# Ledger of designs, part 3: VHH binders against RCC1 domain-containing protein 1 (RCCD1)

Target 1, 376 residues: RCC1 domain-containing protein 1 (RCCD1), of Homo sapiens (Human) (a6ned2)
Amino acid sequence: MAEERPGAWFGFGFCGFGQELGSGRGRQVHSPSPLRAGVDICRVSASWSYTAFVTRGGRLELSGSASGAAGRCKDAWASEGLLAVLRAGPGPEALLQVWAAESALRGEPLWAQNVVPEAEGEDDPAGEAQAGRLPLLPCARAYVSPRAPFYRPLAPELRARQLELGAEHALLLDAAGQVFSWGGGRHGQLGHGTLEAELEPRLLEALQGLVMAEVAAGGWHSVCVSETGDIYIWGWNESGQLALPTRNLAEDGETVAREATELNEDGSQVKRTGGAEDGAPAPFIAVQPFPALLDLPMGSDAVKASCGSRHTAVVTRTGELYTWGWGKYGQLGHEDTTSLDRPRRVEYFVDKQLQVKAVTCGPWNTYVYAVEKGKS

## First folded at step 1 (VHH)

Design q03 (framework vhh_7mjh_2)
Fold by ESMFold2-Fast, scan of step 1:
Structure q03 (fold): chain B 376 residues (1-376), chain A 122 residues (1-122)
Amino acid sequence: as target 1 above (376 residues)
Amino acid sequence: EVQLVESGGGLVQPGGSLRLSCAASGFTFSSYAMSWVRQAPGKGLEWIGRIYYSGSTSYNPSLKSLVTISRDNSKNTLYLQMNSLRAEDTATYYCARGRYSSSWYLGAFDIWGQGTTVTVSS
């Protein structure tokens, strides 16, 4: 018989504004570190300078450049400029409050709105039953944007299930498992094969016939995971965040050329600078404007994905965590600050006999929920 | 049914050329990187090259000057053009669905065809 094991939240990466990552001192955490009050957390939303934690009891706690707490919270979404909070109101209505990040939870919110299902809408159990999390509102008819207008309606026919925002783009997953994108496209992040912006949600036809289970938006890259565990990834790759070859990784990994000394049979020495080159440099990919299928080592199936500004994290069906991309703040969790242009398993969780159940990336850090390997 | 079917193998003279085809069915061919891999009699697998869904190619450096990989997404077909064939090129040639990742991981291929045999002999 399977038994539910206690879980814990872990953090790693940038914490230069005092964000809670489970570490005592410094501006970076390079290896997964247990959060001090992590066991009751059910939602993590991280901006570059602060993190919002929502507990199962409905408490919101801010850590970093913003601080404070609030009760009766159902959800929270942190961005650089805004904090959106969904609170339980009197009666069946929920209250959406949007705060300027610099004054979050102090005084009056920038604006507030009751979230009420449209009375004349369809009595569609699929639409209501699959209400998404912020920035998508529970009615799936609007989302919160970090730039004006802050409240953005969605066409009812989109049947939105999940919505994620990057720095300049949006990804939407509908009830049928189709993916839509819109916004800025200069880095290929929309996936339509061009670098052009789209003002309205546009269906990713390259993914038609496949059923997606999850979408994740990074600063300038995009990821989706299919119901069968396949990963599709596209957008900007200058930091290797797509797991495609990049020139920047080679430059970051450069060491001083090693001078080798080779002995001849007669004992004479020949000095050579470096080693033999293996031929022409491999091509590097800076931008990928169309979804690419990404394979994890050992053929592992993916179940969850999350993206930072320049890194990617994926959880497998077996409870392993893979990370890659820009790693200079330790946000990949490999006990170093090395950037990677290929997926690498985070060995900390394997070594500690932990199964990873959830991952949430901020722009420069990573939060992970894991449980002990046992009867679970 | 997900399937890859190679064709075009046979006997060819040393110095000759040969073009292999691989017909894909049961998946969205245009969304996948595809690879060619060969196995000489009594030897291990040798990766030949990969073509991304965009048409960009990556080759085994030891084979780059001898082969060209191309694709026709409208026909769901992958091609391998081989020139200046040598006796050492005698092998069973497989097409494989290469998941779009770094060439460091040959084991990233999840679907393989049955193979087509190429014999280089006079």
Scores: ipSAE 0.000, ipTM 0.137, lowest interface PAE 19.1, mean pLDDT 78

Design q04 (framework vhh_8dlx_2)
Fold by ESMFold2-Fast, scan of step 1:
Structure q04 (fold): chain B 376 residues (1-376), chain A 123 residues (1-123)
Amino acid sequence: as target 1 above (376 residues)
Amino acid sequence: EVQLVESGGGVVQPGRSLRLSCAASGFTFSSYGMHWVRQAPGKGLEWIGNIYYSGSTFYNPSLKSLVTISRDDSTNTLYLQMNSLRAEDTAIYYCAKSPLYYGSGRPTYFDYWGKGTLVTVSS
């Protein structure tokens, strides 16, 4: 009931399957383009081939390779193979439905289960506990996986607040601001200093003593944002998605070069091409197996992050959007298709006097919620 | 009222072992993770380790070979077993409660602390 400023959703990047990113009929959108005016979208979840939009009125709409609509929808999560939908029931229970993406919202779901609402704990130190969003269930006791088994219970000891899934890994933020990771680790995306997989959630010891406010999982990289606005980032960097130096951008493409890999004292992996000549080889970080602190230009504080398969997006406390990583489909929003290995502010929102409030990345596209800036 | 009361401290000879206890009251002890933290004279806080409500333990790697944490939920008691004590182990030892069902690795995540018990390792 508090006063809210008028806002709109914008999209940019890949839309080759008909995903809604703007008014044009192309495969790519290179500059932020307004989505349908007047649609009260409160949730966006994007797969590589389709996007799920949820409105405040409880309508779910699919756009792209999957199409259809449903009512009484509280949340939706889009993956390549599955669509998970959380629907309001007649009682206190919500109904979770998991659909094959190919037949989403048609026929019978692959699986359905009633979910009990989250109970408030006596140990809520903030007094502002938030219900989790899919793929984390509202009860915060389980999550939905795109791979069988689809329903995955969390250990009773874990008090999950947020859970994000990458292509092969998972990140969990708990109520105390601790970060856990598990799944595939061959690209350093788990952050434990090894490339080994973890079958169950493992605490990120390198982040202990810090309170995290948000996590984001990319295809093969990971991000978290602290309560103080610091960014920590790790995992795969062949497209510059960690904002660490990469060879691929220097060669204006993803060419396969012969590289030697050096393990740094901190466990990071640096690849070099060439011999012992001081001026010829350039150091490139291909894999960062431990969280690295990332500074934004101008020392801006971060408040939100989201990751695509090969790009990263961060919203600052002042409402600016920074993007970097693989840009071939225009998903960085800089009006070109250039990839970046350092954060760059998306000038569209500054030029239009818009304050960015939310960002959600699909694998190859980006969705942004922005509101008009007030005067003085 | 939540209360944590440490006991078992005192003067101990180098090389000996010592077990500290923490008696908990005012909350459902069996549902929460518990921690041990110490502070040497003139130094900052050092996290020793935690025990989840399930009984699983996690230790500060620098102390793992020297300490064992255990709990007895029937008596609402947390224990810290210390072996091969050295002069540098002289500190006030605190029992701390996590705001969660499991613990965290740092004092910033604790909602309640005991008053501490002094351990002096001296010949």
Scores: ipSAE 0.000, ipTM 0.113, lowest interface PAE 20.8, mean pLDDT 79

Design q05 (framework vhh_8emy_2)
Fold by ESMFold2-Fast, scan of step 1:
Structure q05 (fold): chain B 376 residues (1-376), chain A 123 residues (1-123)
Amino acid sequence: as target 1 above (376 residues)
Amino acid sequence: QVQLQESGGGLVQPGSSLRLSCAASGFTFSDYAMHWVRQAPGKGPEWVSSISGSGGSTNYATSVKGRFSISRDNPSKTLYLQMNSLRPEDSAVYYCARTYGLWSSHKTPFDYRGQGTQVTVSS
C-alpha cells in the first residue's frame, strides 16, 4: 500500500561465486547486509554456488555461478547441479522445467513435464490443504528430486503440505501435521532412532500426537516447528547445528589425541576426548537419531526454520532471528566467523529495529526478509 | 541401488602418499562425471577433484593441484585419487561422489556419495 514501506532482504555468509549478499567485496559477508536488488522477492532458493530469486511479478533471477532471468515463473528451487523452475503453462497447468545449473535458462532444459493441479473435489477436506512450494509440486502428489528420476510420485495416502530435501534425505509434512522422513540415515537425520536408510516415507512415531507446522532439512540434520512454537531437531551435530555441545576442551586446553563414540540409551552418539592422566574430558554429541526438543534462550516461540548444510536459523513469533552451527563463512550473521553450539540472537535486526518475517538458508549463506517495527 | 564404496584411507605422516579407491555399482559408471570431496570436523565439504565420464578431463582445487591426481578405470567401475606430499590440512573424511546433468568442478551436494574413508595426516 501507499502508506506502507516495503521490507528489505538481507544476506550474509558465503558469496565466493558472486552470489548477491549485499555490498561487500570478497567471498564472505559477516553482518546482515541489504541486497542491492530484491525488494519484490517472494521466494529465495540458494545452492552452494548460486541463488535463485523469484519476484511477486513472476520474474526469476539467478545470481552467482549461474546467471540469467526468465519470466512467468511461479517458483524455483536451486539444487547443486540442477535448477527446477515452475512456470505458468496453458490454462491451469504449470510447466516444470529442470535445468543443469551450468546451462540454466539457456537452450532446452534437461527435462520438462506439465503438472496438472488436482481437482478440488466436492467437499474433500484435501481441498483446504495448500499446494506446496518446490520441491513439492502444486498437485501435492509428487515432488522434484535432484536425482533421476526427477519426477517422484508420492503414495496416494500421503496428503503432503510441505516437502524439504537435504543432501541425502527428505522430510514431508502432511495436512494433519505429521512428519515423514526417508533417504540416507547415516547421520541420524531421519529421526527414527537408527542410522538405517529408508527407501519410502516413514512416519516419525516420536512426534505422533504433536501437530507440526513446518519442517526444514539441512545437509545432514532436520528441524520441525510445532503449531505451538516448539522446536524439534535431530541428525548430525559435528558443527553444533543441533544446538548440542560440539567439542571437548581439556582443563588445560584441547590436548586429546583420541575420540570415542558412545551410544546413549536413546541412540544418541556422544563423542568424548580425553586422557587418563587426568584431563577432565567433556562429552559432546555427534549424532542425535531421535527428535530432541530445543529451547530458545528466552523461551521464545518459533514460527519458521531454515537449515544450511551445517547451520540452523529460526524466526520467533516476535520477529527475532536466532542462528547457530558452523559459522566460518559468517553465515550466522553475528559479525564474526565463530561457530556456535547454542542459539544466538542476530543483534543486527534488533539494533536496527527490524522485525524478521522470513529466513532462507543456502548451504553456507543466509537470506533474511525484515520490515521496520511498527510497519505492516 | 546406486552404491559408492571408498577405501584406502589411513594414518600417515606429513609428506607421505595414499591412493584412495571408490568402487561403484548400480549404474552405468562411464556415463557419469565423478568427484572427490572431503570434509574435516567443523568444516563444510570441500570439493577436491573431478573427472569426466570418459576420463578425458580432470580438474583440481587450488589447494591440492600438483599434489593430487584423479583417475578412473571404467571397465572395473573404480574411481581413484592419488594423494602425494600430504599435509596435516589434508586430514578429512574423503567421499566419492556422483553428479547428474552437466558436469561442474565446483559444486556440492551430489546426487550420490559414499560412506567416506578417513585420512589423517599427523606426525
Scores: ipSAE 0.000, ipTM 0.091, lowest interface PAE 24.5, mean pLDDT 79

Design q06 (framework vhh_7sr4_2)
Fold by ESMFold2-Fast, scan of step 1:
Structure q06 (fold): chain B 376 residues (1-376), chain A 123 residues (1-123)
Amino acid sequence: as target 1 above (376 residues)
Amino acid sequence: EVKLVESGGGLVQPGGSLRLSCAASGFTFSSYAMGWYRQTPGKQRDLVADITSGGSTKYGDSVKGRFTISRDNTKNTVYLQMNSLKPEDTAVYYCAAKRYGSSWLQPNEYDYWGQGTQVTVSS
């Protein structure tokens, strides 16, 4: 068959702009809820205020502060300011169109360009098309950015396989499984051991010798998953999105008023709370500037990762979903609004006997594709 | 909710052996560094041994070569095998847990502590 196995998409978290995460649930969805059009969706890309859904038949649908539909769509990428859409062209070329989000799919796009995938139609047409996923262009020579300049070329030497954008940084996975990062670094999100920004892609030396299968960029944190199922995570942790200790406030304002930041020998920034030296609470990590190895419960192997602005989601080889980080809008899917600084399994999918196959986070929401266990 | 429960302490003769166990519940054990500390009355807690989530170990100078720390992630348990025990090893032994990401493990840096188990080495 040409299409993926039968399953459904689920959504949870913030929907205060009318994003579809289930029908009639107000501003927040705290438990995974089936999407109305879920069975046909093959790509989800979410911004703060709207979500773009691409179906297997090539239909693009917008939900939230932006609305509308378009046909002949291969891919879409939603940012708050811009919507990028990849459409089937009249020949072997794909057409990239970029709209201002507020006028998405109405009138003329702000910018359009024909893009030719390098391996399209000439070399093994039944097998090996080397197309990138937005924001990486199919040619793997450039990417789309929500900030000027909007079209950004990559160095000719980089053989990009995946590219993900955070609020201020970028992660690139190359064909050899090496990871590069660049952009803003003040929250440790580049992983180079410093808080300095990088103008150009810089190789993550701490991960050399390891083969990565996937990268994910959050607002101000970063994740990669190795081919062997290990998780590496770094960046900003003030919401617990790295699964490292965050500050816990037992009494209103007292602990926060006495915070002090100390840099330990591995480059982690550790904050101390007030009190006597011998009786002080355990320190917490605000910034992790190097990749840290994260183990999941029971030694489970990771296969997929996605990051929101302040939360993290990981799919295991056995089809379980773990989430952690900022939970105020229910984006962790644990039927509450509690933030977590440790991975916790989303029990909904276990209880419904569903195997999770994909996860995509928006800034404050989470979308999950799952199939019934044992279904042919 | 979070619990660390030590067991295996007791009275033993000099030169004897004991195995301490710490059963953990209420958190993701495999992602935590685990440690054993000991304290005698009127003194600070001293590092006996610690083990990272990846299996790297560190030992206090007084116990190197005599004690071995290990973990079983399937049982959510950390162990301390104590051999060639001396009267100076008499103390309350505490199990401690800390999330990965710190290279500087001090007693005040652990997230969770057990209630302790008494080890007494005497004739």
Scores: ipSAE 0.000, ipTM 0.115, lowest interface PAE 21.1, mean pLDDT 79

Design q07 (framework vhh_7b18_3)
Fold by ESMFold2-Fast, scan of step 1:
Structure q07 (fold): chain B 376 residues (1-376), chain A 123 residues (1-123)
Amino acid sequence: as target 1 above (376 residues)
Amino acid sequence: QVQLVETGGGLVQPGGSLRLSCAASGFTFSSYAMGWARQVPGKGLEWVSYIYSGGSTEYQDSVKGRFTISRDNAKSTVYLQMNSLKPEDTAVYYCARLHYDILTGKSYGMDVWGQGTQVTVSS
């Protein structure tokens, strides 16, 4: 028998709808807390008001504003309005079911469709390349959308490996490590150097010549991680979620100050507060429309990233977790509610001798899988 | 400072009415969707109603036909008119500014919350 990884899922951030984050009562959890929602969790997908947990045994469990359980579940993707579930069907076809979140797993789904899985053994001889997960369908030829039409085909030329959805945009990583984006662009989240929307997947020219290993979409920002461990980040920075200079977040500062907006040579938007008594207003970046290289404080290589609505989380090659952005619900995990415009290591996992292996952000919370150091 | 200040809560008898007000400051009110959520004793938060910048509204099933949300952009204020109140409506009511998710057609989160106002429905 294979030795099961000796680890646990932890949660922190907003839980005001009863989402499973920890044993504390109230609306927020400020420090990573072990979950009690079962031991064999292999997928966590979080909306702002509920979370979907999938176990290795194929059980789906909902926690928060939506509740319930179902069997024969291979994958689940939670959005505020909809829950998408991938079920094992009779024969080679899987069944995709889309539920209204309010009535999830009760009565009839809003929509259902059989999906044909990708051909066996042809593309993944060692199990090294995954077919992706929801919202990308296992066939890698379509994705599930939270708005009708729910089934959205991808062009046959796209060899999708990963697809992530933000509030108004989409990011696609192909088999060659190229990144595509489309959707709303008003916050620079598409990375093409403009604020224009794109109706179809468009190649990010700024990343040409680099091979990406992972993409993550936040509400209004975007992240990718290269095969060499470099982080590229762009989009909206009003809460510091890009780890670029923003307005004073430490003191919950000036929100009614006069502002001046100017464009940098690279097209990034810089705003400066007016009426400062202590001298010249400090510059800050509100929108970054091109991928920007981000260094972690100790020059660590990144391997995983996930984004909430206004925060970012990155796992390093050495198993450390860094978080930054809007922190008012405790979703950064630093035992406080302070927002940050720079990466900070989550000391809880270091102090407990835990190596972080996975991170998944909901809009206002963070879920982390960690294993004990020295156990394979 | 971005602030939301709720007023209008209080003690009311079953079948009575209350009007909650939420005064917003520190942001361009007319550009944001607004909502109300409530914390019921012994339960988590429940969303109550949303009003979008264009004036469209949504309601939780348990309050449809009894509650009406409205806004006054000139006063930077959102209102919740509560009629035919029931003991089950007893809660702390929070005003919130919404992050509207265009892909889902619904709010995916609230980013600014008021301090809350207590509504108690009993004799």
Scores: ipSAE 0.000, ipTM 0.307, lowest interface PAE 15.1, mean pLDDT 81

Design q08 (framework vhh_7mjh_2)
Fold by ESMFold2-Fast, scan of step 1:
Structure q08 (fold): chain B 376 residues (1-376), chain A 121 residues (1-121)
Amino acid sequence: as target 1 above (376 residues)
Amino acid sequence: EVQLVESGGGLVQPGGSLRLSCAASGFTFSSYAMSWVRQAPGKGLEWIGRIYTSGSTSYNPSLKSLVTISRDNSKNTLYLQMNSLRAEDTATYYCARQGITMIRGAYFDYWGQGTTVTVSS
């Protein structure tokens, strides 16, 4: 086996509550900044005002509006109102503890429950496959919600592998690579082609026949990545977070010349731009209620995705990071505060000869794990 | 803001004809290509056809002989004429506005609530 070169976590974006995003030079970090060197951080979960870091050794540390530390932690999930922590119990079972964010890790949790993780047979001794992560419980029979009721059972037949929560919706990836969505749909975030809410998990029929490898939920938008590296994206686009044209960039006082392609009757492309008094409306997309296929500028395959409230981040098979959407706190990592309605590669990691392996977005910030590229 | 309201659905006999309408508001209707999409019970979405800003049409080849799409820009209204209806045409029919993209083809940025067509004897 080749020796692993040292990896590090980087942060950028909003840190106005003291969240650790590197050196901390005020409320915002506009370029990827290395976090604590030599700390083996295996999980990062970020709320708008605080971030939870879990180390491979089982230590949980909170940074920002919530502070404190705890041991014996296997996983943590940070939301605005609640912190969910999965820690080692007295037996083989894990203990789920849910804290009010304001009093996280102080006194007794709001509630606690023993959970039994699904065990792999001895034919997976390396344990390389990830079982479900919070908010999905390891047993894949329930998840944690930031709104009462906090413990939500899932039908066993769903065979959940991954579950992600937005502000009003949920996305579930099953063992077969199928995607389900439910919750609020007013911004098209459920992907069923309507704006109707769904009370129970509903299969995304538009994605049937495709095998998904990952899902990601933003505040009001949704992303999935297929086993073949294709990106599907849908939901709210007022900040350009779907990589579709939007007018909110102009309202930010930062005008970007945007060309849009319209297909005419012979299939030829017609480029359109906004003109103040030309009589034709500038093309823009506010809501996309159906999964749209998105290609990255260089045709790279995607392997991971994560969403903030109003931005999107994707890691490619080659270890590049692309970000787009609302950028006013520097959460896109492009050394500026410009919002984008198209994917742009984060050049910092290319310039530093780093290969990106993971990305996790908070609502207004971004955390990235990258390793040094080897020789040859 | 943008609204698409379908009408004209209902129960129709096999072999019959039906015309659906879609009333558009909140945008310059004449500047957008428009599409019809349907979803049969328990099935995925099926694209029916598109009408461009020029008035030219493009159809799903499997449906071309059965449907005609037209528009009236003076009324901000899109139409779907369906002939020789069969039980398999039972579906919810959606009016959709064609969006734009800088990298890959056209997509739909706004949808109506749908109108249900049931073909039975």
Scores: ipSAE 0.000, ipTM 0.167, lowest interface PAE 14.2, mean pLDDT 79

Design q09 (framework vhh_8dlx_2)
Fold by ESMFold2-Fast, scan of step 1:
Structure q09 (fold): chain B 376 residues (1-376), chain A 122 residues (1-122)
Amino acid sequence: as target 1 above (376 residues)
Amino acid sequence: EVQLVESGGGVVQPGRSLRLSCAASGFTFSSYAMHWVRQAPGKGLEWIGNIYYSGSTFYNPSLKSLVTISRDDSTNTLYLQMNSLRAEDTAIYYCARSKYQLLHGTYGMDVWGKGTLVTVSS
């Protein structure tokens, strides 16, 4: 039952700024490609133009439009304009540094703050809760924001366990498995049933009575995974990233209303050329303002999720990877550039007898950690 | 036997309101997203909206201010409330079940009712 180590990181999708996806083959990688052999990477955080890699030894390496390296790094979080780095101090203190991405790791950071972790010995019914990752600070009393003020306090009563940021919104998972959201809501990404913004963390009442284990924020959509392996998804769907039918995935340069549709209910075939002449368009969901339950095709349990700007990736308990949404840069990993409005298993990992353990999406690319299955 | 039966149709005057019902049987109603679809005489199908198993609703934007979809899982019944009816709302109204249990509502529809006629005339 022992899993073979070490595993390997794989990348696919957009790399037009020189981001390392295990390939020097151009601007896009359409199939999972191994990253540098033997690099002990424990954290990947990807922006649209650069990626930050953190090793178990505490080395930070940047790849893409930003470059450079730093030591004593415990964590890093890459955004389009800013890089946040959490560095080890001489004692239990950590140093949070926020850099402009264009000058990352050079000269002085734009802003720096000492972070002191909470003292051990507090009454914690959850016991040893998992340590938070950036953008949530280790003390779980604040998070880093890509806009000033960079340090944003959280009420201690929230007991934050995980925090993820989208383009305009935030998702927070607490120690009890409850989900909170706030920020911009115009794309339904807060999940409260309205398109209204929220200035403070607001409990997602639709998920009450369920215990969540994972949250993920995309550009304008949201995902959570329950302790029992159920997926809940909401927000913007114009690229099919919610696994709900979208308007049209036709190639750029052709009218979006021109599709050959095989509608074979009675053996008839229909060719659609414009909505007005052929009758009503097929139903689609552009915005889903309330959590929707999503089953994977085989009824598999989910354990991890990550979101790009316009795509979604989910890891199952059995170590399979499913992806869907915008695929034009190859970020879904299906050896093509086809966008999908339904989950599809990434066959590369199955064919190579690899068990997927982690996934991290950048806006337009996907990074995966996988280990060899120990069989026969 | 999986079955959907619409009711509540009839002749109504312009400007009035009407509520349609859809009675479901033969499957676990509470586990499926449900849809309302209409077809005006001589025209194609027009999707009105859906309601997920969780109670979340989505509407055709052109109809959103005029309709409300709700469900009562204790009685296996789907409802469509229509307000400010106009002559152009004259159609056969269908309820339909989403293809997959516990999935989102627009992943395809596999079970349809026979429809109920709504005529809006003075």
Scores: ipSAE 0.000, ipTM 0.150, lowest interface PAE 18.0, mean pLDDT 79

